VHH binders against F-box/kelch-repeat protein SKIP4 (SKIP4). Designs and how they scored, part 31

Target 1, 358 residues: F-box/kelch-repeat protein SKIP4 (SKIP4), of Arabidopsis thaliana (Mouse-ear cress) (q9m2c9)
Amino acid sequence: MACIVEDPQRAGQSNETQIALISGVPDDISKSCLARVPREYHMAMKCVSRRWRDFVCSDEMCDYRNEFNLAESWIYALCRDISGGVFLHMLNPFSSRRSWKRINDYPYIPMREGMGFAVLGKRLFVLGGCGWLEDATDEIYCYDAAMNTWFDVVPPLSTKRCYFACETLDGKIIAIGGLGLNPNAKRTWDIYDPLTRTCKSCSDVNIVPEMEDSFVMDGRIYIRGGVGGSSTAVYSASSGIWERMDDDMASGWRGPAVVVAGDLYVLDQTFGAKLTMWCKDTRMWIHIGKLSQLVMKQPCRLVSIGNSIFVIGKDCSTVVIDVENVRKNKMNGVMVCSSIPKTWDDDIDVISCKSVAI
Key: E = the ipSAE of ESMFold2; O = the ipSAE of OpenDDE; V2 = 0.75 times the mean of E and O plus 0.25 times the DockQ between their complexes.

## First folded at step 16 (VHH; framework vhh_7b18_3)

Design s02 (from q02 with S30D; at its last look DockQ between E and O 0.54; V2 from the best seeds 0.00; counts 0 for: pae E 3.2 > 2)
Fold by ESMFold2, look of step 16:
Structure s02 (fold): chain B 358 residues (1-358), chain A 119 residues (1-119)
Amino acid sequence: as target 1 above (358 residues)
Amino acid sequence: QVQLVETGGGLVQPGGSLRLSCAASGFTFDDSGMGWARQVPGKGLEWVSRIYESGSTFYQDSVKGRFTISRDNAKSTVYLQMNSLKPEDTAVYYCARFPYRSSWYFDLWGQGTQVTVSS
């Protein structure tokens, strides 16, 4: 990569005598044009001039692209190699050459387990975690996908935690429960507000379960915890109240989950590899289809873009399921899916996956 | 003496209009992005609108088409015209400043002004 990635804290060129972004074109027209360039070319745009780099990396660029409905979702996988090193892989799902690319490991992220992974806007957050002899931490690391760099100063969580539920809801990151030498970590949750860069700690001694997995649907965070996912709970953001999960809904949550267009899908590997969907009207799980004879080794992670589910397993080996198309194009109950080859980094575990729209 | 001072809040009936003003002092207003955020009862802070130093404006989906942000650099003032107000718009509204590449982090806040849409 030939471009120098600037510190996102650095002011743009607004304080200097301005030259045109494009000679002979008013800047508002230039910005509209630049915002329309497909995301795959944004790295090259940063090499044109300082003004172009500043705009491409800016919040204003993101606002223009969202306004014009031009945002493109790329997938980021938080990975661990055999040495315990933590890093990111990135996938442009719209490229004809669909391949995972490794993000530079610098700056240092400590070798830790049980970290949270969340997205707000153009930024990815790695939260908390613990080491073998080390207690949980409250540290947060932030990667800016537009700048393609890590921030060096991020305010911490209010509570040190690892192995916790971590979700984005209503423009805030919510970190729920978990473990640590702090005896109350499992009874608390932090709400990180990016507008103020502060965390607020909340507690409820009676309700917060031990966390195994979570998803967000209809303004609620659904949580599965306990041995083998034996307990469930639902957090309602609008009321701040914990509720009991529908027993029939909970009974089918036996693997990684993802929400596509408001519908809950689960990859159930209990008796083979099959995709199921929760039908709210009938309160039943329906069978969508089976994966082929090659099943991704656990842990598998799911992320959705549009009507497609990406099933991401070891070494970032990936199967893509188009949930509308797959119902019509099964062969003997086996879903017809495309695949993306594993990464060149052998023996990589995928900790978590999220999409970032820019 | 860096400050933001909001005015123009009050009680209004559903469907009504209000215009909020925010006077800025103690910093170079022309070089700053400005915005409005609100504290909705029962919810946390949420952004409402942003206006960049270039004049570009952006809005949260729930207010798009009903609210208009503007700025007057000569008066160091930012405005929020709120039309077709709904009960769910009831909140304390804050004027705020953000640096150009802050990821929408507001580093300076006003004291807030109450807007109540009722009756």
Scores: ipSAE 0.457, ipTM 0.817, lowest interface PAE 3.2, mean pLDDT 82
Fold by OpenDDE, look of step 16:
Structure s02 (fold): chain B 358 residues (1-358), chain A 119 residues (1-119)
Amino acid sequence: as target 1 above (358 residues)
Amino acid sequence: QVQLVETGGGLVQPGGSLRLSCAASGFTFDDSGMGWARQVPGKGLEWVSRIYESGSTFYQDSVKGRFTISRDNAKSTVYLQMNSLKPEDTAVYYCARFPYRSSWYFDLWGQGTQVTVSS
């Protein structure tokens, strides 16, 4: 039963002569103009008028910006404090005043662990999770980055999951493995299609249990799990099957992973912090450089924007690595990085980080 | 009854043209965004084109320059003009409605119409 959530705000729009977005300008031109405004000013734009607000918050705005190649990526971090509270933080990486900002408290799921975090378009999804005394859930919550609001009206996962891999592929959210009441859940994955608002559950024996990390590369999902991260698998959307990962590739996957311009980077945190790159041609891991332990607080998560890797650690301490510069300077030493200062309270753990382009 | 009914599908040669129509009933058409999606056998559903209530139009990259979406509010109908058709355009095409200001999902679907591009 598709609950047609009638937007209650639609009732009052009487035939009032739709005030032009911009006085004396056709709406199509106005929209094109508004879409060209940098993302940092979108909040201010919402204050101009209701129509401006509605447009800025709409998917239409995003579609215009995408068409004009004006989409700007910001980083969002799902964080947990010492009390177990979960909150969303945001960073504009291109701002002259780079600082993390707390956006909103997670309104619906206090003290959840093992949640999935995914991005589709301008929307962030928090999936599943479990509590100290609570079993895994199938709940999905959606945050709209343009609207700056949470939605709870999202169809649930087909399977209750905690500590699972979560990735976006081909406009779908894929939840893989994890823990739950159903022991068979470890070898299942869910495909959530927002377009149809449906979730499909599948099973494959090649899915690794106890997921630790995942990434998407070349239209495939790579997962790592098992005891000490010893097990790996690769999902191909085209075939719908899981395959064994290359052993050479798997051997170097010893930490958080991120894909930059089609290349795989891993932050090996076993003996310090080493950035390594997988070379597809030679099938070897290449050492790129070392991060100073002084600037990085483990555990870290990785996210990429353009040619930059953002290493985000405890208390949202952030180091920015320019991959092109690092490759050129073949510095067998400590990588020159920029840092973003800690602005938050102490003892914040970063659960997951994603970029959202608007 | 809320309903979308697609028409205009069929068999066409590569390079040919088709025009799909979708008649809407049972809801306020003028306030709704409309779109077309397609499903290739064995593949997932993909959006093809969208038209907002405002008239703004957007296309998937694969169909840009070849397909044109339009709407006639007086007739409660959305159209998809498909030109320069390719074999890879072969699919069931669905008309769909998306909520106001939100195009990330469709909440109403037609039954679909088969488009086959073959020599």
Scores: ipSAE 0.879, ipTM 0.959, lowest interface PAE 0.5, mean pLDDT 89
ESMFold2 (binder alone), look of step 16: mean pLDDT 85; pTM 0.866

Design s03 (from q02 with P99D; at its last look DockQ between E and O 0.55; V2 from the best seeds 0.00; counts 0 for: pae E 4.9 > 2)
Fold by ESMFold2, look of step 16:
Structure s03 (fold): chain B 358 residues (1-358), chain A 119 residues (1-119)
Amino acid sequence: as target 1 above (358 residues)
Amino acid sequence: QVQLVETGGGLVQPGGSLRLSCAASGFTFSDSGMGWARQVPGKGLEWVSRIYESGSTFYQDSVKGRFTISRDNAKSTVYLQMNSLKPEDTAVYYCARFDYRSSWYFDLWGQGTQVTVSS
C-alpha cells in the first residue's frame, strides 16, 4: 500500500469525494480540525482515507495552516555522497527525537554540481547544474514536501547555468549568473514565475561572474563571488536595480550566511569557528562567539528557524544556536549550543540547506 | 471552448469599492479552484485571492479584510469584492483557475480587467 509516498496524479482519480472527512461533521469544520494536527503526524493521516490523503497533500491544507499561523518549518539538506550521488536529508527540529532522515531520491536527479536550491511554499526546487561529461542544464526538479515526492518541472530555466546564485524573493525564484555554454550566462539572471510557470531572462554588465554564495535580506539578494569573496553585488527584484554592496558589510562575509529576524549572521571558519553579526546601525561586524571545534566540520551551511540558527556540517552534523540565548551564555568565548547527531551515512557533503514550512 | 472573462474594472477614488466578475466556460467549474491575480506596475504579477472548490477562501496579507472572493457554481462565476481601495491596488486583475495540487500555479487565465485607484 502506498501510504508513505503518493503519486501527485492519484488525488485526481479518487472516488471518495462524497464521503465526509469526519462522520457527522461538515467538511469545512473537519478541515479546520485536521489542519491543526502537528506536521509530524501528517504521514499517518494520509493512511486514513483517500479524502484525508488528498487534503493533507493539498495546497488547501497549507493555506489553512498558514491562516491559523500553525506552519511548521522542517529543514531539508541537499547532499552529495562519495559516489557523487545527490539526495535530500530531512530534519524535523520540533520532534523529541531530532534526527536526520534520508528522503527517497527520484532517479532523474543526475549526478550534477553547482545546482540551485530554492523553496516556494511546500516545494523545494533543484535547478540547473553541470556534470563531469555534461554541460550546464536548464532543468528544474521539484520536491513536494507534503506529498514527499519528486516531479519534473516544465518549462525549464531560460538559460542553462551552474554555480549560480539562487534565491526566492517576492514569490519568484531568481537564478543569477553562473557558468554555462552561453559565455554571457554569468551576466544574466532568470526570473522563474511560479504563477504562470514561465521563465524570462535579463542581463546586466555588473553581475559577478563566479557566484558562490547568496542571501536575502530586506527585499534584496546579496551575492558573493570571486576569489575570497572579492566580488559582491546586491539585486533588488522589485526594481531590477543592481547596487554595490557596502564595503564594510562585504569585508566580513567570509563564510556561510543566514538572516535571522532581519539581522545578518555569518559563520567565519577562517581562524576557528566564529559566529558574527552585521550591525546595520554601527556598520560593524559584532562577534557573537565561537563554536566548539569538535562539533562542526567544514563545509558548513546555515538555516534559520525563528531565533535559532542551525549550523549544518559534514554528514549533517548539526549545532543549534538560539541567538538571543547565546548572547548571555558564553564560556571562555565559546557559545553554549545544543547539537543534533550526524547521519548514519559517512562522507556526506551538504551542498545547501533550506527550510520548508507546512 | 475553455475561457475566463473578467468584467467590472474601472476608475475609482481611494476608499471606494468595486466588484469584479469572472465568467467561466468550457470546463466543469464546480470541480476547480479559482483565484485572482494582479499585475501591479513596478511589482509584477502577484496572487490576490484563492477560492477552492470546497468554498474555502484565502487572501494575500495586503488585501485581507478589504477584499472578499466568492463563487456561484450555478452561474460558473467567481467574484472579487474590493473595498477600501488604495492607490497601490491599481493593477490589471486576472481571473484564473488553479491546479488542485498547487496554490501558486494557475493553468488557465482570463484576459484581465483594469482597476485604477487615483487620488
Scores: ipSAE 0.309, ipTM 0.734, lowest interface PAE 4.9, mean pLDDT 81
Fold by OpenDDE, look of step 16:
Structure s03 (fold): chain B 358 residues (1-358), chain A 119 residues (1-119)
Amino acid sequence: as target 1 above (358 residues)
Amino acid sequence: QVQLVETGGGLVQPGGSLRLSCAASGFTFSDSGMGWARQVPGKGLEWVSRIYESGSTFYQDSVKGRFTISRDNAKSTVYLQMNSLKPEDTAVYYCARFDYRSSWYFDLWGQGTQVTVSS
């Protein structure tokens, strides 16, 4: 007769009458109301109560905001200083006081190079990398933009990678190529599926070694690498196959690339800074405009929000290009852009930039 | 043992209805979000619907207005009512526990149940 000693401590979970999110308002309505609050106030909201904090930080909040079409995209930049330290910076591009803010010190990885940077939902992922004297890693770190916290509970890469392409496609994180201890790693890619919490490793001979740049367009991943960026490939998730990129398209891919409203833009930095657009219909690159060298500090990274391209250079100097305006104003000259000033110390390199919608 | 068991799949004609059930065991069901995902042969897994512990529900656009997710905490069961079924809804449907605290959305999966919509 095994006396099932009922642990008496479970009895005292007093019906703590879950304090309503908003007094006198049903929680469903309260949540709907809270979800409509602009993102700039979410930090303040977290200070109201524990329940508010928990909700604001939750995926539920994000789902509400998405459903209401209220998600706001902010820019996150992975940066490196002269000491080799890696930092995450954030920009609210729609703020009246547009300024870069350092979020937190990268807690885990001093002096890593060649890291992947990916966004999935409200989360940022820093993947892989290597040190001056350290081999490539398979480590993945996650930053939750709503919680403003780092997590280390992410399955590692299937393959240790450095200087690899990293993109998100169909709700998955794709790590492509790169350098590592395994020479075969250059022709492999990993697929991280958050639904299954699994990582699948694949190989294809068409994968470009030594990745320089990548972008996603029309459900495909485009990669550039090789000696001097001479090699390109296109991955289709539907077929699971890498194909050769169109030669005409590849020929104009001479710098950082970004997709805006389905169109591909490239910042050609070979002779100044020229913004070019790939025209799918004519299969030609079209010159859009020139950026002044005075406002842009190379090397630059591109990120898009809506119809705007953010050109982010050294020290997080930022130029904002409205693509619609530029297209309308066929000014054969210098593009009219807005600038966001540098707010911190000199000699910060921008490794990668992504936008997170919350 | 932590487990999810799906039931209710089968063959149905276009425009028909099915109700899937997922029985959960081995964890505090009331404290967990739940969801349904589906996998079409040869395609990747896609989420279909989610229900939070609070009762908030969300749907993929492709199933909005047709599918309804619900839960019974007393029975530790999540349901997916599928109405106005289409051939494109043919898939293996999986029940999953939604982990909002992790970097991944779902951390526990059932074995799946086949749904076939065919004339």
Scores: ipSAE 0.682, ipTM 0.885, lowest interface PAE 0.8, mean pLDDT 88
ESMFold2 (binder alone), look of step 16: mean pLDDT 85; pTM 0.866

Design s04 (from q02 with R97K F98W; at its last look DockQ between E and O 0.50; V2 from the best seeds 0.00; counts 0 for: pae E 4.4 > 2)
Fold by ESMFold2, look of step 16:
Structure s04 (fold): chain B 358 residues (1-358), chain A 119 residues (1-119)
Amino acid sequence: as target 1 above (358 residues)
Amino acid sequence: QVQLVETGGGLVQPGGSLRLSCAASGFTFSDSGMGWARQVPGKGLEWVSRIYESGSTFYQDSVKGRFTISRDNAKSTVYLQMNSLKPEDTAVYYCAKWPYRSSWYFDLWGQGTQVTVSS
């Protein structure tokens, strides 16, 4: 590049210049360095300067960390206390002192049931649900995990709904089925595009109105719904088509599910808990191991980080299953797992859990 | 007064190249993050590329290595050089900016320019 004569400065022009992120270092190099700092220190980095705070909280920071494969997943649990208040707990699974922390910041989320919970990038979304004023709502609340701040209600769903399947796929939030008075949500799904803050509503006559569970695998959303979980379906976002789930695969889906390294795991909680895995090549469910009943209170939610499955029950009581190590460390067919103690808040229900990578 | 105006779209054969330009007016361009998104036929809107006010650039995986975003703050213009075009790149391409501190949504959009890749 050729040299450019620098423009002369005026007093008003100097007000636009910014202090360097790191003295004597170009900002692009500084950002590369700052992006490598482990996430547990990001709070402290916000205290260094306004520029550091702005970068640490930015989507640019996330883009750098993703490019460098440095993103760290923390777990967020959507919870309800005995008064009906809805809030988040957060767990840093990499901390030496692993404990759940309550997020106590604004805003107040109204008392609601049957809400959706989804993650896009560094943000968590709480969608829909039922209130005492209305049977269903279209409201969406957003929490930014990098800023540790709730945004006010964002633009809503196109269809008021509760007790629906809610998943993120291809940068969109997809809200499927559920209950609602006007319009009837039963046979519709919304494709919410946070990028434009717009929503497209679609319909299909074969969607059942109530959802019990869902997961995302290989670019598709798998749902289990209907009375007693008697029906299953698969949504492909690339084609917009609903398909029948493989009957052998569906027959083993008898509990919460999670995908680890492309493999589907299901925790059957009937009499104790047993972990099974779907083997696509043989089209069979294989037994991985049992989880001791003495450790967990049902119902449980599952989330994965790396090769670990986090089983999160009432009061955020948590068991960690390292899938690679579990066969080596079994005692009488019972998986040997680590645990994380319950939260300080008593008598809370865990509605849903997701991980956020930053 | 605040607007984004795209130019450079058109019809091109597979393997060809196009350069899109986006002229901005009515806001402080040098302090704004900019990007390109596209509306693919039969699909929704998807992001293509981002360029931050710092000059840092990021790309969707499907275009990485083929597309290059750049900006000229003196001309308040952002560019998208598109090489090795494929039929699946056929879309309406939009220039957009995001609000301060957030690229998770765009708050200003251009009118869009059609790019068609066909034999």
Scores: ipSAE 0.346, ipTM 0.757, lowest interface PAE 4.4, mean pLDDT 81
Fold by OpenDDE, look of step 16:
Structure s04 (fold): chain B 358 residues (1-358), chain A 119 residues (1-119)
Amino acid sequence: as target 1 above (358 residues)
Amino acid sequence: QVQLVETGGGLVQPGGSLRLSCAASGFTFSDSGMGWARQVPGKGLEWVSRIYESGSTFYQDSVKGRFTISRDNAKSTVYLQMNSLKPEDTAVYYCAKWPYRSSWYFDLWGQGTQVTVSS
């Protein structure tokens, strides 16, 4: 029984002649115009009027921007400070003044570890986790990047999970493995469908225990875990089964991974910081370049936007790698990268990073 | 009673057309975003088309140029005109209601109507 939660704010909208979004302009044209405004100005737009605010915050705005190919990707980082506090930080990578900004305190879950972080559309999801002396949770929290607000009214996971892999595939959030009260949880995955607000739990013996890393490539989810990351598996949504990962591919997966334009990149941090690429044709890992240890503070997370890889380390120190440039300049040496300076307190750990396109 | 009732499904040949209708009741239709989703056997539910309360329409890429969503607020009905149907369009089609100014989840959906495209 879908409880229609009547939004109490709807009661007071009397038939007041809806003030036009833009005076003298039909609303459809106005919306088209507003949708073309760059994302950096959306906050200011919300201050113009209630109607502007509502539109800018709506999924309709996002749909317009997507249709016009105007969606802009910003990076969001789930971070933890030394006190155990969890915070959301945001970066506009294309601004002239690239700086990380703290968006909001995590309102609901102090000192959680092992949380999943996923993005669907304009929404960020924080899933599960555990605390000091606290068991794994099944809680899901949602942040709307357009509204700049948190929502707590999200159906929970089917299984309580901590330190699990979390990915998005085909409009669904997939929570894979992890630790929990149920010893069998490590061999299960949940499929959360936001459209129906349902969560389905599945099990497969091929699921890697003790998840360390994951990525999505070519409609498949790749996971790495086990003792020292020795175990890998691949999920195919079409078959609904987990398969063994290619050994050659698995052998080079020695750090954070990111997919750029269909190609897999891994930052190998075992001996410095080496960017490697998986070549599908030759089934070999190719060395792309080295990052200077001076510019990178481990542990690092990777996120991609377009042809750029963002290496985000401790204190949100960020290095930006242009993959096209690096490939062209086959420099057997140190990659030329741009850096984004740290802007806040020391001892911030980056738990996970995702990009949100609005 | 709050409900959505789909009609208009059936068997059609490739290249043919169907028009789906969804009758809504039990809520203020004019204030609600509406749409259609479909489910292929063995696959998850996917949205096909949306129409906001404002009248703005959006389509999945796979159906763009072929499908047209519309609404009649006076009749509390949403329509999906499906032209140039393909075998891959074979699915159960569901009428759905979205929250106000949102398209991220269904707060209501119908029982569905079967659409089969086959030679």
Scores: ipSAE 0.852, ipTM 0.950, lowest interface PAE 0.6, mean pLDDT 89
ESMFold2 (binder alone), look of step 16: mean pLDDT 83; pTM 0.841

Design s05 (from q02 with S32E; at its last look DockQ between E and O 0.42; V2 from the best seeds 0.00; counts 0 for: pae E 5.5 > 2)
Fold by OpenDDE, look of step 16:
Structure s05 (fold): chain B 358 residues (1-358), chain A 119 residues (1-119)
Amino acid sequence: as target 1 above (358 residues)
Amino acid sequence: QVQLVETGGGLVQPGGSLRLSCAASGFTFSDEGMGWARQVPGKGLEWVSRIYESGSTFYQDSVKGRFTISRDNAKSTVYLQMNSLKPEDTAVYYCARFPYRSSWYFDLWGQGTQVTVSS
């Protein structure tokens, strides 16, 4: 039964004479103009009029901005505090006053662990998870970054999952492995297609159990799991199968991973914090540099925007690494980084970080 | 009954043109966004083009400059003009509706029409 979620916003379309977006300007031109306004001002734009609000919050706005190559990536972090509460935080990396801001309390998922976090377009998805006394769930929650609103009416996963890998590929959300009531779930993956609002479940023996980390590179999903992260696999969407990961590549995957401009970077946290890069040509891991432990609070998550890697640790302590600069200016192995000060309460763990382009 | 019915598919040579039509019924057509998606055998569905209720149009990169989406609200019909067709455009093409202000999913689908580009 396709629950037709009636968008509550549909009720108020009274035939009111559509007041022009901008007085004296055709709407198409107005929309083009509005779409060029920087993202930092979108909140203010929503206060101008209902029509402005509606447009700014629409997918149409995003489509215009994408068409004009004006989409700006902001970082979103799913965080947990000491009470077990889950929160969404946001960072504008382009702001002169770079600071983390709490967006909203997660109203729907008290004390959930092992959740997936995915981004499609302007929307963030929180998937699955489990509670202290609760088994894995198949629930999916959606946050619209333009609307600044949560939606709870999303079709569920095909399989209840906790502590699973979650990635986006080709406009789909892929939920891989994890724990649940079904012992076979650890060797399954779900493909959620928002376009069709369908979820397909598949199985493969090559899927590693107990997922620790994942990333997407060159249209493939890489996963790491098993005891101590000893097992790896690669998914190809073209073939629909999982394959063994290259042993040389797998050997250097010893921490959070991120892809920047097609290159794989890993933060090895075993002996300090070392940034390494996988060289495809030589099939070797290259040491890029070291991060000072003074500026980084483990455990850390990685997210990339452009040529920059954001290392986000406990209490949302953030270090920004410019990959190009680091490659050019190897000074005694220490990377030149910028830091974003902590603005949060103490004892916040970062569960996952993603960037959203609007 | 709420429905979408596609027409206009067929066999065409590379470089040729086709015009797809989709007739909508059972809802207020002018209030909804419309789009086209296609499915290549063995592959997933991909969106091709969208037209908002406002008339704004957007295209997948692979079809930009070749395809044109349009709508006639009086006829409750959406069109896809496909020019300079390539073998890679061979697929079942589906007409679909997306909700007001939201284009991230389609909530109504047609039965699809086969487009085959072959020499």
Scores: ipSAE 0.878, ipTM 0.959, lowest interface PAE 0.5, mean pLDDT 89
Fold by ESMFold2, look of step 16:
Structure s05 (fold): chain B 358 residues (1-358), chain A 119 residues (1-119)
Amino acid sequence: as target 1 above (358 residues)
Amino acid sequence: QVQLVETGGGLVQPGGSLRLSCAASGFTFSDEGMGWARQVPGKGLEWVSRIYESGSTFYQDSVKGRFTISRDNAKSTVYLQMNSLKPEDTAVYYCARFPYRSSWYFDLWGQGTQVTVSS
């Protein structure tokens, strides 16, 4: 159904158009309908016709779903097995079964450590890293989660780096600090713009090498680095400058961090894993709950979807924590937990986890 | 010769309007997505609007409701109508093409046209 005034002669002329996506339905209406189909069925839709496959895999599909607020986040874990092989696992958190699945496409990425992992749109990026006793690389690889395929990204990073902070902010991927043969790499950050396939390098004397952790909150990138996490810094997108992190906030950052609805949560894994939340109003860390009844092997990574925190440990063993009832000035809510079994792949480490919304 | 040529830039008062045009040549225009990006002083390059081969349109949040992208396949031309202009809209505006099936990034750029919004 078109939003154009139909001329009887024009209606006859439209008979020369392409084969319709849905017989008897204008393509723009068909695309609006197809974009509303839940993501779990997108693979089946690719089998209907070439036109359906092209649309389902397209950026246009993603744009429609984002405009309708229908994008569904699935979790992707960058993993390493005992042989050092690097690959992806994927979790559909909305499935009734909820199990980790290995991405069947053959890994393109060489064996490396200290890689960055970032998401932009329907795409996952693996950046930099280094081999055993080898210098860092500037290579970037991209996985398209709608097409289910890998490709190389050109140009590479401006600076070869490993063990660096890597985050997405304002449609760009930012790689911060790290190590490499160039001694100045530790004081630089690269801004990669997928829009133009360009990478810019910036520098600041206050950036510290060998980043330990990072998160994004309220348009800012928070980083922790240095010896024992002694250094913190905040990059503000609105000003383009580096700022100091609140000392009280930094003092409680003693483990992996995640942001849920603008609130910062940190998992302290010292004894039986303790979840805490930064309360902005009181400037204090609030104890939310202990996860001692759930066995989690370090290292753990955190990803949030909606009001759920996914704690992902060795072999992709996962605990899901629902924090909906938690309030900033009133900690009367009950922490609700559930589990997702580990993958059948033995002895894998989870390097990083991100969500991809399609 | 494959090219994109922008016209319609200039100086305008805050609250004013401009219409940018982009003439395409050397490729099958109706098969491709088109868009606008801008180089903002101090902020760098950012996307503004996209129009797919199908006619579907999308905008960055800062310009929604003020800017309208459109295309005329018969003239191989894409337009950007800019209303209620603000000083922060001052930039060099680029017309760009993105392939529908592989629109991960813009693969063809115009030379740009300056838009200046000054009080």
Scores: ipSAE 0.243, ipTM 0.702, lowest interface PAE 5.5, mean pLDDT 80
ESMFold2 (binder alone), look of step 16: mean pLDDT 86; pTM 0.879

